# Ledger of designs, part 44: VH-VL binders against q9lss7

Target 1, 226 residues: q9lss7
Amino acid sequence: MGNTSDDDKILSYEDVVLRRSDLDILNGPIFLNDRVIEFYLSFLSTVHSSTTISLIPPSIAFWISNCPDTEYLKDFMKPLNLRDKDLLILPVNDNSNVEVAEGGLHWSLLVYYKEANTFVHHDSYMGVNRWSAKQLFKAVSPFVSNGDASYKECTDTPQQKNGYDCGVFLLATARVICEWFSSGGMKNRDELWFANVKETVPDLVNHLREEILALIKKLMSESVSK
Short names: E, the ipSAE of ESMFold2; O, the ipSAE of OpenDDE; V2, 0.75 times the mean of E and O plus 0.25 times the DockQ between their complexes.

## First folded at step 13 (VH-VL; framework fv_gevokizumab)

Design gi4 (at its last look DockQ between E and O 0.72; V2 from the best seeds 0.80)
Fold by ESMFold2, look of step 14:
Structure gi4 (fold): chain C 226 residues (1-226), chain A 118 residues (1-118), chain B 107 residues (1-107)
Amino acid sequence: as target 1 above (226 residues)
Amino acid sequence: QVQLQESGPGLVKPSQTLSLTCSFSGFSLSTSSVGVGWIRQPSGKGLEWLAYIYWDDDKSYNPSLKSRLTISKDTSKNQVSLKITSVTAADTAVYFCARYPASTFDYWGQGTLVTVSS
Amino acid sequence: DIQMTQSTSSLSASVGDRVTITCRASQRITNYLSWYQQKPGKAVKLLIYYASSLQSGVPSRFSGSGSGTDYTLTISSLQQEDFATYFCQQSYNTPYTFGQGTKLEIK
């Protein structure tokens, strides 16, 4: 038996290191991993550079949801200054849900919007991440609103038609919400970004893998040239 | 309450076009981000997915029937239609329509039997 | 196309029994699996989606489990009204495909 080579590093972007296998994931009909999710959320952070928007990396959201020690969580959360944020984007994964037979295979999105004092959960597959989203909501709510924020399932969220695009729906939904917020936000307190998500995400998910691939290739070329 | 009901011709001659209509209530394709799909069950056989149409007019067809299928909707009448051209005895089945939220079918009609016979 | 196999076409059991129905996919479908009940004279009913999520209005004696390619529907204590044919469906990709069905007959 021979040794196998390490997966090649292809790009460093902010705090994210992408590898060759991450491009293969985007190129195929394959479930998106943590690194691709974190990369694109980091990219959205640079495009929407408001200090009042926070896009939380998957690893941080997972840690927050599963921290067993309330006092340790408090110390961890303090430097994040979440009370200063008007929009908070939190990826949700079902890895910690013991009632799911095989966890870690479904992405969804939890969003906090301060003006409405409301967490909204967007799940592209029939609400199956509701339990995981509620755990994350319970963990985060004391740090944005002293635990008095409301929680809402958005039942009209665009739905996936296959078993591998949930991450694409997460990223498309996050992008549309960031664009909504950066364009002035509130249209209707009962509607928020819901119409924009419903109208835009279905078409966006058909092309987003290609857009992210093109973005990564462009950044790789710029890193070599610069 | 969500309800769906199929209607069809009962008997169709070989080589003709089979036309089916799904009438539904308790939801609307204009107010709900869902679709309607068609599934059939030949006598003594399993279920076969045929097509879906989504609220935004996105459509998909089972390639096993190739170009013989056409699905359409009339949102104002709460109806979805399916046409199958050039039918043969192999198309004899009970035909179901069902609400399609996302790759699964959460509410079904009772089904309508269509027999293709010479 | 993803082939779904229910190796048992007919199963007999008594009221009160714990019943298990198995479904196998020809490739990994990563929990994108639904279970349906077809009763004589009634509309087909969704029981379980995403391998283990119970549909609203379905009795808690029904549960789903499994992963990868192998999935199971369990009825913890069989009732008279549970005699029916049970189908699995992969919801992973089009064309959506169903198992051949398992007819549950009460002894």
Scores: ipSAE 0.775, ipTM 0.888, lowest interface PAE 1.0, mean pLDDT 89
Fold by OpenDDE, look of step 14:
Structure gi4 (fold): chain C 226 residues (1-226), chain A 118 residues (1-118), chain B 107 residues (1-107)
Amino acid sequence: as target 1 above (226 residues)
Amino acid sequence: QVQLQESGPGLVKPSQTLSLTCSFSGFSLSTSSVGVGWIRQPSGKGLEWLAYIYWDDDKSYNPSLKSRLTISKDTSKNQVSLKITSVTAADTAVYFCARYPASTFDYWGQGTLVTVSS
Amino acid sequence: DIQMTQSTSSLSASVGDRVTITCRASQRITNYLSWYQQKPGKAVKLLIYYASSLQSGVPSRFSGSGSGTDYTLTISSLQQEDFATYFCQQSYNTPYTFGQGTKLEIK
């Protein structure tokens, strides 16, 4: 029974409302929830303010993947202008129940890079979200190009060492890819961000929870001063 | 093909240090985002995780044995070593090394029996 | 530490039988559970990871299910080569821990 106090709003950031319990998640060996992931993705979006980068919230990604009506999906996708995006960051969750918002237990990352016209899936736990990622790919692909985008599993994706850091790996990977893109993107035809991810994500995940927590605290303090 | 093979002394006296070596092939700790772990199994008993080491030298030990365990790797030789100090009869077991990709062990050696006896 | 319990230490079955082996964790492990097969003189084999994901090369007659603290390994139609000891392992947190094993014997 989560103490009612744990549900208190602590920060409003863009379209995300963080709660006290979200801090607990960040402090413990606990699975990151949609709110924390959405928050940090939103933050990354502010850091990488390019109009050609789109970090899709978990809820939106989930909706896209599970939309039952193609016409509705078209309408829904229209304002996203995904065709104009050079980089898409898409969180993937293994939730298969559309009626349950937080039913997923594993996070992974699907990335679209327009220059290569390729979707890349990064899963930190042996590709368990492959099916979900493919579903999302199928749903998004028609809206990013003429539907001829390729799909790849990144086999060199750093792997988590526990059962609670998948979200952290998602966020770390997203960060690295955004940084890679902002630094100029593809330099060589055959090398996307894979080396960067392999090299930097393992270390980043070790302190990213603390970093996110510190960020939230900072933002909280700033909000009080306004 | 991924293969692992354990080697050890077979017999160790009480209070001595047990040294084990895992030799592996089909993967490398220099390029692969994988680790190697040690698991032991006393006769007629379950499996006990001992330690793991990753390509980046990240290590973890079973807390119950941490003070006695040392895991190391020689990437150039495709070997991982485990040392257990101050062994007792309770350390008699089959010792396995296994590839460790993601908090699970996908390939195992056949194990090596180590008996602690006077 | 997370304790893993396989309540059945031994199970007898016949070829062709549907067999179910259960594993319980002392706490929620959110599907981070693996199943292993051990045969004498053979290397331990990973069967299932993440509760229900089939390891490459493992026959489809093996399946995993469960959630929370309770998990199940199912062999839909037991084959002669399936007589072995089966272990569950939580991969949620260190120290990684195993069940005590369930020996599947021929009836």
Scores: ipSAE 0.867, ipTM 0.932, lowest interface PAE 0.5, mean pLDDT 94
ESMFold2, look of step 13: ipSAE 0.772; ipTM 0.887
ESMFold2 (binder alone), look of step 13: mean pLDDT 92; pTM 0.935
OpenDDE, look of step 13: ipSAE 0.864; ipTM 0.929
ESMFold2 (binder alone), look of step 14: mean pLDDT 92; pTM 0.936

Design gi5 (at its last look DockQ between E and O 0.70; V2 from the best seeds 0.77)
Fold by OpenDDE, look of step 13:
Structure gi5 (fold): chain C 226 residues (1-226), chain A 118 residues (1-118), chain B 107 residues (1-107)
Amino acid sequence: as target 1 above (226 residues)
Amino acid sequence: QVQLQESGPGLVKPSQTLSLTCSFSGFSLSTSSVGVGWIRQPSGKGLEWLAYIYWDDDKSYNPSLKSRLTISKDTSKNQVSLKITSVTAADTAVYFCARYPASTFDYWGQGTLVTVSS
Amino acid sequence: DIQMTQSTSSLSASVGDRVTITCRASQRITNYLSWYQQKPGKAVKLLIYYASDLQSGVPSRFSGSGSGTDYTLTISSLQQEDFATYFCQQSYSTPYTFGQGTKLEIK
């Protein structure tokens, strides 16, 4: 872990500040942190600029899930206008300690699709985040519908082959789902995006780290020229 | 119900090639969530991972044995095969095949003993 | 390669005892650890994955804990059928590696 004092800022993108150490994470067999996840979700949000798609940052998702005050949560959720969203992308982390930032060890993805009025959880490691996902579901559900949204685990979610690519699977799955939505969305109510995820995510995860690195480098170069 | 069963020659001579077959049921390698691999255990010793193969033909080998290992699958027969070339006495072990859902092994065969002896 | 160490190769206990088996990794594996039970002539059985998640069908007397490099398998009240060899395995990276095993014997 390089001395925090030497971890230089390399890029500011939207509300995310990336550091040199984040490049190291992407280059190595290292667990993706909140910053990298947030960065790419922000990027996807810019690519899929529909006002009806919302990609929620990890920190916000975590806060929503762990908010102890229902009234406070209601107030917090108002400006998000989740009722007007057709697609929600929600990163899930297994952090159980609200006092420790970035204390989680596993990422998964919770997705809400309004047309089907359903939450779908995608976990790339045998559903270990099912509890955390359900907690987030319970917290968000009252704000997307009349509180009658369904919850399901996607049993055909591609599985990771190591202990450091869960974040990559999250991002890959999010990308595929956003692309699916932008291409016209639901053709079959029962199938949703499952076939797309099954077919595309396994290959995408193999090069997504490199792609993200290339993106960051490109953005860095553009920032210097300005 | 998920089941796996190993089959092998029982006895192999030094320098020969050991061929093992894993037959399985209750799942298919056409699914994107499953791999099958091999683990071995010498008598009185720990477990050693050898190799795995996934639905998409992605393969991985233990680096210590990579040059001698070949893993393959026949999806139509629900079989996975392992070949080990140039065997020595050190390759004497019980060989297990197992299902790998996510870098862990949730179902195992009972194992097959292979003895390398002249 | 990540080395997995079970410091206790054998342990004697009685039915009803609380038993603890430890496993240490040579580096951080961030809860990607599984526990297995092995009995002679039977298929190896997965007990716990991701450090503390109980495999379906496994009795609740089995539990896993730990973090970082140090992990523990606990049997709250030992039953006669629990006498076996137990292995830890890291699922963090290839090559996957196992502990040497801990044989639980009847006292």
Scores: ipSAE 0.868, ipTM 0.930, lowest interface PAE 0.5, mean pLDDT 94
Fold by ESMFold2, look of step 13:
Structure gi5 (fold): chain C 226 residues (1-226), chain A 118 residues (1-118), chain B 107 residues (1-107)
Amino acid sequence: as target 1 above (226 residues)
Amino acid sequence: QVQLQESGPGLVKPSQTLSLTCSFSGFSLSTSSVGVGWIRQPSGKGLEWLAYIYWDDDKSYNPSLKSRLTISKDTSKNQVSLKITSVTAADTAVYFCARYPASTFDYWGQGTLVTVSS
Amino acid sequence: DIQMTQSTSSLSASVGDRVTITCRASQRITNYLSWYQQKPGKAVKLLIYYASDLQSGVPSRFSGSGSGTDYTLTISSLQQEDFATYFCQQSYSTPYTFGQGTKLEIK
């Protein structure tokens, strides 16, 4: 066969194409790439199918953070229709410096909740993405709230204990927040989803890679059986 | 202000169990999503990580100590304890406890010397 | 286990000097690297985490750089209080491991 195993497409899901190498990332103690992150965020969007929830792909969040001009940003943001969203899930990445030759990427999560008019940043490794999260917040805020939304760093976010699970923490936290929102959301304006994240994410991250692998295999089998 | 202080026996005989206590202030394992770890240093030598315990009771141990380690916490007393069983002269070191927000250690105690000798 | 190597065990320097201390990991640790300062009879101090992030309260003359397997701690203008032993630590995976230390002495 003339196929290379690393390049083989294994699944198309929504706008995401996964390849063998992406699946291998989930099997190992390896940093999750953009495609795995986007895949699972797309899956969460399907499971939590409210028109008022938006889970923003990594590539879109990156572009929003790095757009050089307000005019271009407005045109880019228009089709996203963010003013109508009650919950926004925005992945944050620390690699905005294009001159970095090699270095670890760090994933974290910025979440906007309209009822509280608040952006919350969740970082699983000692807040190292604070600057990147604030830049994304500043770029997005005018399109959801006339720029008057508050920003909160959640200092009680569950922390990673290795150098390769930040993406897993991002996805686990996003999932818990989506579940919180879909179950009715705010009961306490000062607590939001914070207790749910603190109580659920530490255990979830221990087996989320296996859950995502099982999900991909199930979807591959359903695609073939058709 | 975050502070940690180790306490231990000073002198322990070979084959006995070494018990160490870390008492801390300026944070709590009930209100902060952090942990406490133990690190040791033989005289004039490098640092060796021993264990951590996290606020949610997640624990990890350095496998090189052949399962001789037990870490535990008493959240109400702001204390974390470490036991090392079956000690030998190789366990003679300064023992530190340190706050563990993630895979690094941001605040350390001053250390306590433990000598294993007959 | 990831081995951390500080090839230089001691350095002599004068106040005002620029000093660099290096640390190499036996595998890629993707910026999960911390630097510590140790003085006799004092608590160990975290200086740098995530390769280049400065711990709160640490003077800006300290900086960290590097990527992959090779990392550097730099003190841009050495002060008298900076004479100490410096350790790197990989924070990538358990067991967390430290370099052997580099003692910075008064020349």
Scores: ipSAE 0.714, ipTM 0.871, lowest interface PAE 1.4, mean pLDDT 89
ESMFold2 (binder alone), look of step 13: mean pLDDT 92; pTM 0.935

Design gi6 (at its last look DockQ between E and O 0.68; V2 from the best seeds 0.00; counts 0 for: pae O 9.1 > 2)
Fold by ESMFold2, look of step 13:
Structure gi6 (fold): chain C 226 residues (1-226), chain A 118 residues (1-118), chain B 107 residues (1-107)
Amino acid sequence: as target 1 above (226 residues)
Amino acid sequence: QVQLQESGPGLVKPSQTLSLTCSFSGFSLSTSSVGVGWIRQPSGKGLEWLAYIYWDDDKSYNPSLKSRLTISKDTSKNQVSLKITSVTAADTAVYFCARYPASYFDYWGQGTLVTVSS
Amino acid sequence: DIQMTQSTSSLSASVGDRVTITCRASQRITNYLSWYQQKPGKAVKLLIYYASSLQSGVPSRFSGSGSGTDYTLTISSLQQEDFATYFCQQSYSTPYTFGQGTKLEIK
């Protein structure tokens, strides 16, 4: 029989396997899939390596949001050591149909910052993922705090102008927040990373697909030589 | 609370440049991550998107008109302007400006009629 | 360019009726669709964005549904103030395009 894919594998990176079609997604005006999202979050985890930062894979965040059994959730969350994290990056997807892999239509970002004890939701399309972000917040909050973490919608998040760049906004926002944290973090509890996101993400989104594509090609070249 | 108002010349002769100004209140492009767009409607016809300008100066134009359109903003005055060069009778329409938070338009002005006639 | 079709240009109804207005896109637009209401002498009003998200201040009798290429606006119990022209707009990519409009008239 076999479990082979019809789509050629091109790179393995930190448990993410990229395929030929993922390059096509990055080249086009095409909605980013789970694999591209997970790849770049894994890359950011490598660049911003710290035991206090966790960038959660899309599949894990999705499962956490949709776990029907709170006791199972407790056992699942133990090895993640979330209470030890100062920054938690959680991709949000509006997929509520678990029978359709990668069935979501919209990506957004939920971020927990321990020093402020606050979850912040960044949605590049006018908060349409708020319900999904709230579910994820409710599922994760008990494991990072004593149930007293606050939830905030960032109303000044850069907005997408098309129907296919939400994943790019997610990744750009995550990158800027990781850079903010690595450079010292909180300066003002009322502002956090919001000015950095507003100032940097719009320009970054214009070229991030190209940057990710170049990164993948670089890593493919290094894998061949190794 | 959010309000937009178009102003324009009313009558323009063929081959001239049509200049429109959108003045708005209840938001600013310096403090809000939004933009302003222009939409027009010929008499008894549908709506046609023309352009947007975003708070960070990102701009886009309808490709069918792009060579003739220029959009600009004056953030300190809460104004956005649109110019259409080389107008013809086909440019006769009611012109609307609208706030552009994302790829849709949440608050609109009442529109201003522009007639292109010799 | 993405073409938006509202196959019904005019629709007659009475106060209290349930009304459905349809809009079809020439390609998949994955819920990036908005609905607008236009009355003579009034500013255009946004009703629905992202196919089904109700704009703040819009009465709950308005709802949006659909997916892919086929979208609908529903008014569950028509009120006197709802007689207007309704437009859809795809928000998926520039150039943003509108349907031709559906005029809702008193029967």
Scores: ipSAE 0.647, ipTM 0.847, lowest interface PAE 1.6, mean pLDDT 89
Fold by OpenDDE, look of step 13:
Structure gi6 (fold): chain C 226 residues (1-226), chain A 118 residues (1-118), chain B 107 residues (1-107)
Amino acid sequence: as target 1 above (226 residues)
Amino acid sequence: QVQLQESGPGLVKPSQTLSLTCSFSGFSLSTSSVGVGWIRQPSGKGLEWLAYIYWDDDKSYNPSLKSRLTISKDTSKNQVSLKITSVTAADTAVYFCARYPASYFDYWGQGTLVTVSS
Amino acid sequence: DIQMTQSTSSLSASVGDRVTITCRASQRITNYLSWYQQKPGKAVKLLIYYASSLQSGVPSRFSGSGSGTDYTLTISSLQQEDFATYFCQQSYSTPYTFGQGTKLEIK
């Protein structure tokens, strides 16, 4: 994290405040942080404005997964109305320390699809985040449907080839799934969005950083013009 | 069971091209989303990554040797090949091929010694 | 390139000992680190990947820990078959690089 003096706020978008260092992250071979991920998920939420799609911010997902008090969690989850959602996008981080912000090292994606009543975990690094995903699943499952949702790992999840693009894969996968859902959803109950992810994500990850950067720049320019 | 086996010439003269072949079983590059990589180890020294190739023919080379390295695959034969051009004594090493799922190597061959000597 | 440095090139220990081997990266590698075991005449064996994930079939006495630039392989109770050379490898970015190795010898 750059010196606070050099890490100016550059954009406020929804509930996310991006900083100059976030641009550096996107420009370099650096893993995406919570802010960048949250920003893009927020953006996707605006694109896919269905009330039945919920993209959960990383911080919220993390809190849900690590909430020690079930009653407190219950109260917290109530306004989210997850039972009314058809699609949940849940970023998974391997951070196990609630006291340390942004302490995670790896991002993956957990997706709930109500029609199939199933959670699907997409990990771009050989399922190393399986434990964290399962923890999140366990925490969220009681609040979706009747609590009898299944969990599965997508074995055909595109794999990263470096140590810094896990967040990119997360976002790419989320995008593809949202698009899939918005285009009509399940054509084949057995395949869900797996083919789409397999086919589209590998190419999307190659330019998604650039695309996100361009988006931020555009938004910045619009903000200045106001 | 996943198995890999390296084969090479054993001896190569300086300036010639070293050709290595990795034959593997227990997995296929046509059906598995994995790759195969090459690593070498000079005598008494550490390991050096050379290259990898994925099922989709995506390749990567060690930049220090990129100009001399060519990695390829024959999916039908379950083989991955590595060529090193313009070899010198510095290329004398045990050469390993290994399965490459994602950034690490989970199964290795036993290695094949290649000596570069006039 | 990311340089990987193992602090000890050789270590002597006895069966039953707790052994720790350290590896340091020249830059942050965000837990993209693997540990390998090498024995003469045998195929290199993956022990740990992603800093702390135990490879299937590897005894539980092996464990990996660390973060940032510093990582550790631990053998909780050394067995006779554990005398070998151990290497760390970063997989954060290409070129992938290995430590120089730590030879674990019988005391």
Scores: ipSAE 0.012, ipTM 0.543, lowest interface PAE 9.1, mean pLDDT 91
ESMFold2 (binder alone), look of step 13: mean pLDDT 92; pTM 0.942

